# VH-VL binders against Protein ULTRAPETALA 1 (ULT1): the designs that were tried, part 21

Target 1, 237 residues: Protein ULTRAPETALA 1 (ULT1), of Arabidopsis thaliana (Mouse-ear cress) (q8gza8)
Amino acid sequence: MANNEGEMQCGSMLFKQEELQEMSGVNVGGDYVEVMCGCTSHRYGDAVARLRVFPTGDLEITCECTPGCDEDKLTPAAFEKHSGRETARKWKNNVWVIIGGEKVPLSKTVLLKYYNESSKKCSRSNRSQGAKVCHRDEFVGCNDCGKERRFRLRSRDECRLHHNAMGDPNWKCSDFPYDKITCEEEEERGSRKVYRGCTRSPSCKGCTSCVCFGCELCRFSECTCQTCVDFTSNVKA
Short names: E, the ipSAE of ESMFold2; O, the ipSAE of OpenDDE; V2, 0.75 times the mean of E and O plus 0.25 times the DockQ between their complexes.

## First folded at step 9 (VH-VL)

Design S2 (from D10 with heavy chain S32T S100L S106E, light chain N92D L96Y; framework fv_polzastobart; at its last look DockQ between E and O 0.03; V2 from the best seeds 0.00; counts 0 for: pae O 10.8 > 2, placed apart)
Fold by ESMFold2, look of step 9:
Structure S2 (fold): chain C 237 residues (1-237), chain A 124 residues (1-124), chain B 107 residues (1-107)
Amino acid sequence: as target 1 above (237 residues)
Amino acid sequence: QITLKESGPTLVKPTQTLTLTCTFSGFSLSTTGVGVSWIRQPPGKALEWLASIYWDDDKYNNPSLKSRLTVTKDTSKNQVVLTMTNMDPVDTATYYCAHLPYEDSEGYYPFDYWGQGTLVTVSS
Amino acid sequence: DIQMTQSPSSLSTSVGDRVTITCRASQGISNYLAWYQQKPGKAPKLLIYAASTLQSGVASRFSGSGSGTDFTFTISSLQPEDVATYFCQQYDSYPYTFGQGTKLEIK
């Protein structure tokens, strides 16, 4: 299944055609997107299968690693184990798809979009200690190389770091506040770039606290908190 | 708040089968990505990982214990059960169950919440 | 199996001192290393994962570094409540394995 015009086939609108470009074995079903996937073990080589991605966040794999294999509808972790890989459970890194002729781990693709949305909601709830408010991660692009770097927005100070970076038109990888990096460092995973967790709104429960510091670069679009109101009023004077 | 508690016999005779139950709250094994592990610590010695079971019923056992270990779950009761056959005095240890955090795109995680542990003594 | 070797086995030092504990893996484990604190009669408590990432709710005086085979755990300024045994653990490959532990004492 191919669409040379860049438009998605009939069925689920889980991904834009652009997001699936160059990916091998794409088949769009009524409520899923299916792609060729695999997992490599040093003992058995490549186990090949088909991965189905659902809007619920479910991932199903039908293994084709051995003729006559009757293991159907495996989870990615079960497929990793079935393929004979002997590392610890790390299926996001060890299960790959083919993009542009190259094996690409699932963790570096947009295919985990719905899984991440499902897992983020659950992970945040179960991993939280105390009552701290967390914002979704954001990305700032380097003015030199164009690579995007991930900012964690877990505290007022971290939100200020992101706000200041967004306000710097010449921001570069060397300005990254969490670690000393250069433009040669590998860019953040594609699956993390599509991760949002919520809309950017002051009314969103996960983003209810405003971290605006009184400037046009407010973290939340359409923010009406007193700090933003005061800033807007004062800059007009 | 995530809590786990181990229950079962504290004294077992050699050759008997040990059955321990981990009862937990604050999370569910019906939730995508979560797991529970069993770890033991012989008195005065290092911790030893025994087995893990995930929400999708995928299981991993320590190879050094061969086929002595079985781990199962009962999602409706928030319980995970460890069965260990052919107990020997060398298996005397404090047995813990622990939470495996949700797997997400941010990374892989070790055991973040542990039960209080239960000492199991194996002696004649 | 990946063996985890900790150094030192025991350490006695003063409140306010900087404490450093090392952990060496018998083969590369990337950054899949955790540090735990275990007080007498209690279960381990996770302090650090991914070699350097502080677990939620853990004091900022705890830190970790390293990658590959050599890892370091640091307490920047020792507090009385930090008396415990500290363990490293790899979670790169099954079986997960733990260091033997470092018993930290004051005075």
Scores: ipSAE 0.229, ipTM 0.629, lowest interface PAE 4.9, mean pLDDT 78
Fold by OpenDDE, look of step 9:
Structure S2 (fold): chain C 237 residues (1-237), chain A 124 residues (1-124), chain B 107 residues (1-107)
Amino acid sequence: as target 1 above (237 residues)
Amino acid sequence: QITLKESGPTLVKPTQTLTLTCTFSGFSLSTTGVGVSWIRQPPGKALEWLASIYWDDDKYNNPSLKSRLTVTKDTSKNQVVLTMTNMDPVDTATYYCAHLPYEDSEGYYPFDYWGQGTLVTVSS
Amino acid sequence: DIQMTQSPSSLSTSVGDRVTITCRASQGISNYLAWYQQKPGKAPKLLIYAASTLQSGVASRFSGSGSGTDFTFTISSLQPEDVATYFCQQYDSYPYTFGQGTKLEIK
């Protein structure tokens, strides 16, 4: 009975200690590595934040630019914009971490390892399917309650569950413990709330939970999803 | 074809309550994502959104007028009713109802179909 | 509330001319901007939505561009029937708000 415990790669396994030893503000979480990061604006100076790196390739930034800043779980691109950086859309170069006392762009660090891998995987899959921009998260309607359930497809098991659900015309929420989508939750796309019969909400102001296969905001290149476009346009400087 | 038509009094006295009815066809407020909005326009001035009501009875009112506005729907009659209390001469305007289409993967949509509007004059 | 600043308030141009109207939002509204045409005594007519998408049945001489806070409406070649007031509107979030309008006349 091989307990295929899908090795949730503990944050401790994401990077070698040697790779992180010179980085400032390193915290190893259960499923992420956190480091101090920042972005420099000529106008406003340095915005300091914390960057979390996930094995999925997800990047989340919690801003600490000023006391009371409530910006949490930003994408690097969103953080770049938030910092007031004059040259936007180069977050890989503009967002830096401190290594050995120096500001080093993310592009020059190992921290983008999983990001780049995820991006490549998505790019390969999309080439085969005619470059159709798709979001990583999938939704399946329950035949019992009529509500949609989220499949994040972050693991092999999740993919399997999704596959099984899609193959079952009578799939129900009770069949598998999936993430219930509620109207109060932030959606990958704001329009999905409407689709699910939720009350109208403002447009998407972020895609931190969005895994769009093609945009940098969602860790994939060549994404043209409107959510990511909207986010980029709608983030307050 | 989608059509909307506003009906109600064209003359209201100050402090009285305005009640307007929007009767529509070509769509249903039982359809997910669909809404109806009220917009007004004082003579020679800009448009002002007043309220929206959706299929699920979710309602939005202009904050500046929130206390004075009530919007309701009768799905079976394809009607939306706007009530505005304590009318003032400054509320003299053409009042429109408009269709809000359902939202899709591409996002939200603005007012694609409008009623012809009804001029409401507030005067003693 | 999101304020929409539209400019100019009025313009007079010649038939065949290019017309440009701008609309600025007080905050980012993504591409959730619409342009309407309103003729005297008529309801507004939707011309453009999603900042740049032409409504069905609208002439191709009408176009829109922009995202975030700055938007532009263009008539490539003004026609006599284009005499109207034009309005921008954000529908990113409630309360929905309109620009002040641009009255377009022909010289």
Scores: ipSAE 0.007, ipTM 0.520, lowest interface PAE 10.8, mean pLDDT 81
ESMFold2 (binder alone), look of step 9: mean pLDDT 92; pTM 0.936

Design S3 (from D10 with heavy chain S32Y S52H S106Y, light chain A50D N92D; framework fv_polzastobart; at its last look DockQ between E and O 0.16; V2 from the best seeds 0.00; counts 0 for: pae E 5.8 > 2, placed apart)
Fold by OpenDDE, look of step 9:
Structure S3 (fold): chain C 237 residues (1-237), chain A 124 residues (1-124), chain B 107 residues (1-107)
Amino acid sequence: as target 1 above (237 residues)
Amino acid sequence: QITLKESGPTLVKPTQTLTLTCTFSGFSLSTYGVGVSWIRQPPGKALEWLAHIYWDDDKYNNPSLKSRLTVTKDTSKNQVVLTMTNMDPVDTATYYCAHSPYEDSYGYYPFDYWGQGTLVTVSS
Amino acid sequence: DIQMTQSPSSLSTSVGDRVTITCRASQGISNYLAWYQQKPGKAPKLLIYDASTLQSGVASRFSGSGSGTDFTFTISSLQPEDVATYFCQQYDSYPLTFGQGTKLEIK
């Protein structure tokens, strides 16, 4: 009975120590890295919180704005809203961490390297590339059966369907039947399998090609888009 | 394709309440980041933002009109409704609803799709 | 509220000419600025967002630049179909605000 303990990437593998050394409130958990974060409201001041970064691309914020605040597992957007910030919603820029004693927006940190923007990618792609075929498949879990369903994103309509599915917390297979996706099926990137909770390939050494969530914005292999370049540059091999 | 269409009365009497409905297609207000705004434009004048509603039902109103404005959404019907109370002739304008996507890189996105607008005249 | 001051209010130029419109924000808005084209009887059309990013399907003769408080919209070579009113809009903070517009005509 080989205990296939899926090597959950230990939080220690998410970021290099050098990347985190100047950040305030760093805690390395079993499968996440936690840092102190905050959001500034002109009216209410700084709301302080803890940001957890997961290898799946999930971000969770536990609010510590006031004693007794019960807000837990907030999305960054929800935290931004909770903080009472008066500016337009832009949590990547509005939510900050402390680096070297200064407030630094999340967008300017390495902390978003695993963040999945998949739900927005199709819409952006459609705007910039017209009718260009999206080459990356996306996956949505069924709220009823828990199975992962594949969206091929080969057309604008497919992208729209995926977009809508991602926005529906109650999305289920019966809403739009797609092929069931298992961990044994071939996918474009191993990192996507990991994102879905599949066991990481034992051959994966944690290279940028294996764990490159930022590249989800790309629609072709070896993309030279600035987003991918920035992502790969920040992911020190 | 994303489309928006404004509907409602084109003539309103002073002190009455205006109710406009934006019916849209090609997107859902259940989608993360998506929002719809109402914008008006008096004849020959500049654009004025009125209200915004997000997918998560977060709402923003123009402070200058805040007490008069209510924005709601029906996600199942793909509709956003604007209510404006105590209408005055000065409120005569073309009223637009517009789609605003949310981009994670920058947060807020401007209005990429607009309805054709509906002219609302406030007159006795 | 962030005030957007657009200049000029009107402009008349010739086909092929370079057109420049400026927009100034009363406070820093980073690059959260959009430019719209509005033709008579039509809704505004997004041309530029994030100060300098060209909207999909928009002609390359349109461009934007700037950050912070000062922004510039440019048409490199004016075409007859470009006759319209142009608006800047900030989306840094609520309330969202527009410039007063620039009416562009051809001589």
Scores: ipSAE 0.278, ipTM 0.652, lowest interface PAE 2.2, mean pLDDT 81
Fold by ESMFold2, look of step 9:
Structure S3 (fold): chain C 237 residues (1-237), chain A 124 residues (1-124), chain B 107 residues (1-107)
Amino acid sequence: as target 1 above (237 residues)
Amino acid sequence: QITLKESGPTLVKPTQTLTLTCTFSGFSLSTYGVGVSWIRQPPGKALEWLAHIYWDDDKYNNPSLKSRLTVTKDTSKNQVVLTMTNMDPVDTATYYCAHSPYEDSYGYYPFDYWGQGTLVTVSS
Amino acid sequence: DIQMTQSPSSLSTSVGDRVTITCRASQGISNYLAWYQQKPGKAPKLLIYDASTLQSGVASRFSGSGSGTDFTFTISSLQPEDVATYFCQQYDSYPLTFGQGTKLEIK
């Protein structure tokens, strides 16, 4: 039966078991993955809730912060406000999950994969307005001092600058294209080197870098990670 | 290139309502995470943040000004409007609007592009 | 409200000198701190964000460091065009707040 062959259980296909390893409160539903989450304020302490991640990119939070609380279907930003932590809208960093007994911000987890993909699709729904292809930030190490410098890959020119820097075995801080710097400039702290832009798939084994605009020295066409495949498909189609 | 420009009256009387318009180009308030703030600077004094509005119409106002502030946007016109009621001579300042970029994986960024500002004098 | 305290309020020094300005937050703000330059009659210009990340197109002689409550802004070798007022701004929580500024002059 052709119709039966197309049916798939969405919830079990959202994440690999190792991606959810040691997360607290994991529950795999028919079309979602649910985990324990929370947000901390100095005034009220920890507000605890359940986060549901959907393949559509929707994120829903049901708050359990106080007895009798009946807030459900909150966005993460609304939950951040509800918890009493009305920050400068930093929910990706202020809403946490428990992994291995430690609080880990959502921004450092795989749980935002579908949310990020949905946001990219929304940005591209109007190609007649010149929708831009995104690439994650990348880092290039200095041959002299070993410090890494951030390249923001949001345009063809920026991607070319990074590509050329990766191809230069003698690349140094003084070759940094965005400003005149030396090895004396401080490197970004490790906690701030989190990639920005499109997500890097953990399943991309053969690709040392991904360049969405194409280049003879890049291997994006051989990369099987879903992020690279999606960018290539969406740009070329 | 991103540009912003403030427009509105340069002279208002005490108790009047000030309405300022920020007209911008080079970005859209339909872009996820992007926002616009209003900031003022009294002559020779420190900067004071007033209000922020995001692409999804989420809003934040400086509590020190409470219900005096209203911020709205018109995405189709590339405009953000600040309304400030009950003006007083102490509100004399240069008023700026400023762009806040936002990448999907990281929260709010600081103000990377500013308008040239408009001086509003509250007198008489 | 998070109070941002800058030191010094003003500074006069020579071309080529190292300039250091400090900014202290009244509570922890992680690394959510920006540094701006403002010349007379002009809008502020963003130099540094996330405490230490240099904005695109900003000269490499500018740098920042710190986290939590104590932050430092440095000009490694002062140039004539660096005469301006410099100020910090936290963006950890609303209301967003600015330091009072440091007026930098050349001898």
Scores: ipSAE 0.061, ipTM 0.524, lowest interface PAE 5.8, mean pLDDT 76
ESMFold2 (binder alone), look of step 9: mean pLDDT 91; pTM 0.937

## First folded at step 10 (VH-VL; framework fv_polzastobart)

Design T1 (from S1 with heavy chain S32T S106E, light chain L96Y; at its last look DockQ between E and O 0.21; V2 from the best seeds 0.00; counts 0 for: pae E 8.6 > 2, placed apart)
Fold by OpenDDE, look of step 10:
Structure T1 (fold): chain C 237 residues (1-237), chain A 124 residues (1-124), chain B 107 residues (1-107)
Amino acid sequence: as target 1 above (237 residues)
Amino acid sequence: QITLKESGPTLVKPTQTLTLTCTFSGFSLSTTGVGVSWIRQPPGKALEWLALIYWDDDKYNNPSLKSRLTVTKDTSKNQVVLTMTNMDPVDTATYYCAHSPYEDDEGYYPFDYWGQGTLVTVSS
Amino acid sequence: DIQMTQSPSSLSTSVGDRVTITCRASQGISNYLAWYQQKPGKAPKLLIYAASTLQSGVASRFSGSGSGTDFTFTISSLQPEDVATYFCQQYDSYPYTFGQGTKLEIK
């Protein structure tokens, strides 16, 4: 009986080394892989950032477009918007990483592997059961009461709990580490409520709402600032 | 079945603010990828896109009217509200709200379901 | 803004005829083009999306083709119920923009 202890794939297990070898700015975290990414605006040039890929399918972008930009934990869509990209939401194609010295859209990389899987799961769940808001939440059925328990997947610990629950065919509400929630307790009803978690949108309550397009004043052909140099060198006519 | 319905005043005076409400059923703005747009059409003229609001409260306005437009949603009521300030007779049009479904792997979807529209006349 | 130029502005044809309407974008929009049918006093109805994909429930006599900047809408055999105004729309970039429309009548 192979204890498929679904070891929470550490960041190191998310991708093969060969898959990441040619990518620029690769950092393997404990529970994520980070790479350098960017988005190109015809007007503003390149916005450079760091993309974190999580095994949950979550993508987080920390923007480094300008010194002092404090935008953190953006969704790719939010980052695309933040970069000043003129096109509609097409972040899979518009957000790029550097592979072998070239800008490669995310859609053409392995980096969306977990994102696509999670999206499919959400789509399938929405077709079968009413418009379940596919939030970054997962649900596991309790084997005791038959109710679905919400996992927020907002932290490493939450992810671990979810993983453990999925790996246990006899999982029940009382198996949560805090022993505070049983299938019979009223508190479990609260877990069924739509958790209004942060969408990582700039408009999200509690999130950074500032959109920075960089300095427009220094963007001239002879400017030697790094932002302008990057713009001139990387913006495709 | 997806349905949308526009509601609000049908007559607005110049310089006043228009507030329209789109009430919909058959879908939720809590669903990832879903958006609701406002579109208007002056009598006998082409369609003009006004604004879009997504499930994640991301919003886009037509730049030509950006300063005059505000779009908000109440997910719990299945409503989207459009506010347009400083109305002028030129803003006389049929106003529509429309549904945009979730994007698939290939990209975004256009407006698959529309409200019946509401004629708004701007007159003294 | 992306301008959508639709042609012709109006046409009158006979039942059973092939109808062709064109739409040109001022810049490349890939396949992010939709075609709508609008009857008098009614909201637009989506017929084609992604330039060539037929919307569910729409008759097979309707079709679309094209990519980039040039797009074509076709009715293979015009029916009396097809009398309407037809619009193209790009949804590649904000703001979304529509063509000026083509009024289709039967002789």
Scores: ipSAE 0.183, ipTM 0.639, lowest interface PAE 2.9, mean pLDDT 81
Fold by ESMFold2, look of step 10:
Structure T1 (fold): chain C 237 residues (1-237), chain A 124 residues (1-124), chain B 107 residues (1-107)
Amino acid sequence: as target 1 above (237 residues)
Amino acid sequence: QITLKESGPTLVKPTQTLTLTCTFSGFSLSTTGVGVSWIRQPPGKALEWLALIYWDDDKYNNPSLKSRLTVTKDTSKNQVVLTMTNMDPVDTATYYCAHSPYEDDEGYYPFDYWGQGTLVTVSS
Amino acid sequence: DIQMTQSPSSLSTSVGDRVTITCRASQGISNYLAWYQQKPGKAPKLLIYAASTLQSGVASRFSGSGSGTDFTFTISSLQPEDVATYFCQQYDSYPYTFGQGTKLEIK
């Protein structure tokens, strides 16, 4: 999903209500979502602040560690330094929010969604891949009729559609996201199914697999489907 | 290819202020995640990290020397400048600048490229 | 500050021998440990980072291991060009700190 909806985006549209569940200090502003955050140092304890997340990918922190704190609108890295954290700049892991009463690192929350998307736009020029990027189409089978339907894996949104379909044990032809179809539609011929995609579109952002491999391709660290669980458990071996 | 070079006086009197310049090529301090550190090594002794400046002008000084050190950058000239006040004979050392990268998602790299160093002698 | 203690302070051994140098941190540093080689009159050269990962272009005879507080650096088969002083460095927390070094010589 590309953020290309014009100049302004309302804060209420940045995150789904479910994505913010049990998060402490949620306040939805005009063009931001704000939450309580903090950073802990061994010497000074918790520094508490408010984090604002913008659709541009900007992150702003206003420190509330003491009355009369004169640091205003810090970056997360500056806030980490301000808090006296001894660990060298690892702000994604050292700045936390409260979810369900527990401290959770920013890196394990949806709050970095727009920051990560902005960073990916800047980093594409530096990618060095040993192999040519190619698109990969994959197939999902209907639970009712057994017919397989082709999913395009040309963008992150399309990869998410495929991932969600693979995670649904009751997926049916009527759930197909590209067209309104039923089980009555003919299945693609077997000879066509061997062709998985193209390698030559300048607008394509290739995906080499149709399953979640943890945080490397899809960056859905909060995903609990069995494929993501199996990937993380197997990487440890 | 990344290169760094230290320049400045090689002899300084006690109490004087030392100013060293690191001139580099192969990277820019306008690039996210790029930093430059200063490290010194007294003859025959261990290395001591002095200071670090990042692309976003974040600065870190060794606490044991914090009041004596100032680090600045000039991104247009590809230079970082170390200023160290109140020099003493114990500050005699070879001074290095080094490339100090940082990646939010990739973790930390230690000093991967160093200048050749400049010996600064503090003597009356 | 995290104190880094290296052992031994000097070592003299023969070409082809296995060399082991240890480094101990005064508190846990996870795997944020680097090893450097420094030849006389030269700047340090990074050999190993993240305790065990070889820097690009470094010979495979060099290796590192450990986590937390206790780390080792190994040369599997000493070569004549390996005569140098070797330093460990933690980069977990500021200030970054170095071991005192191990001077390696060939008999």
Scores: ipSAE 0.012, ipTM 0.459, lowest interface PAE 8.6, mean pLDDT 75
ESMFold2 (binder alone), look of step 10: mean pLDDT 90; pTM 0.928

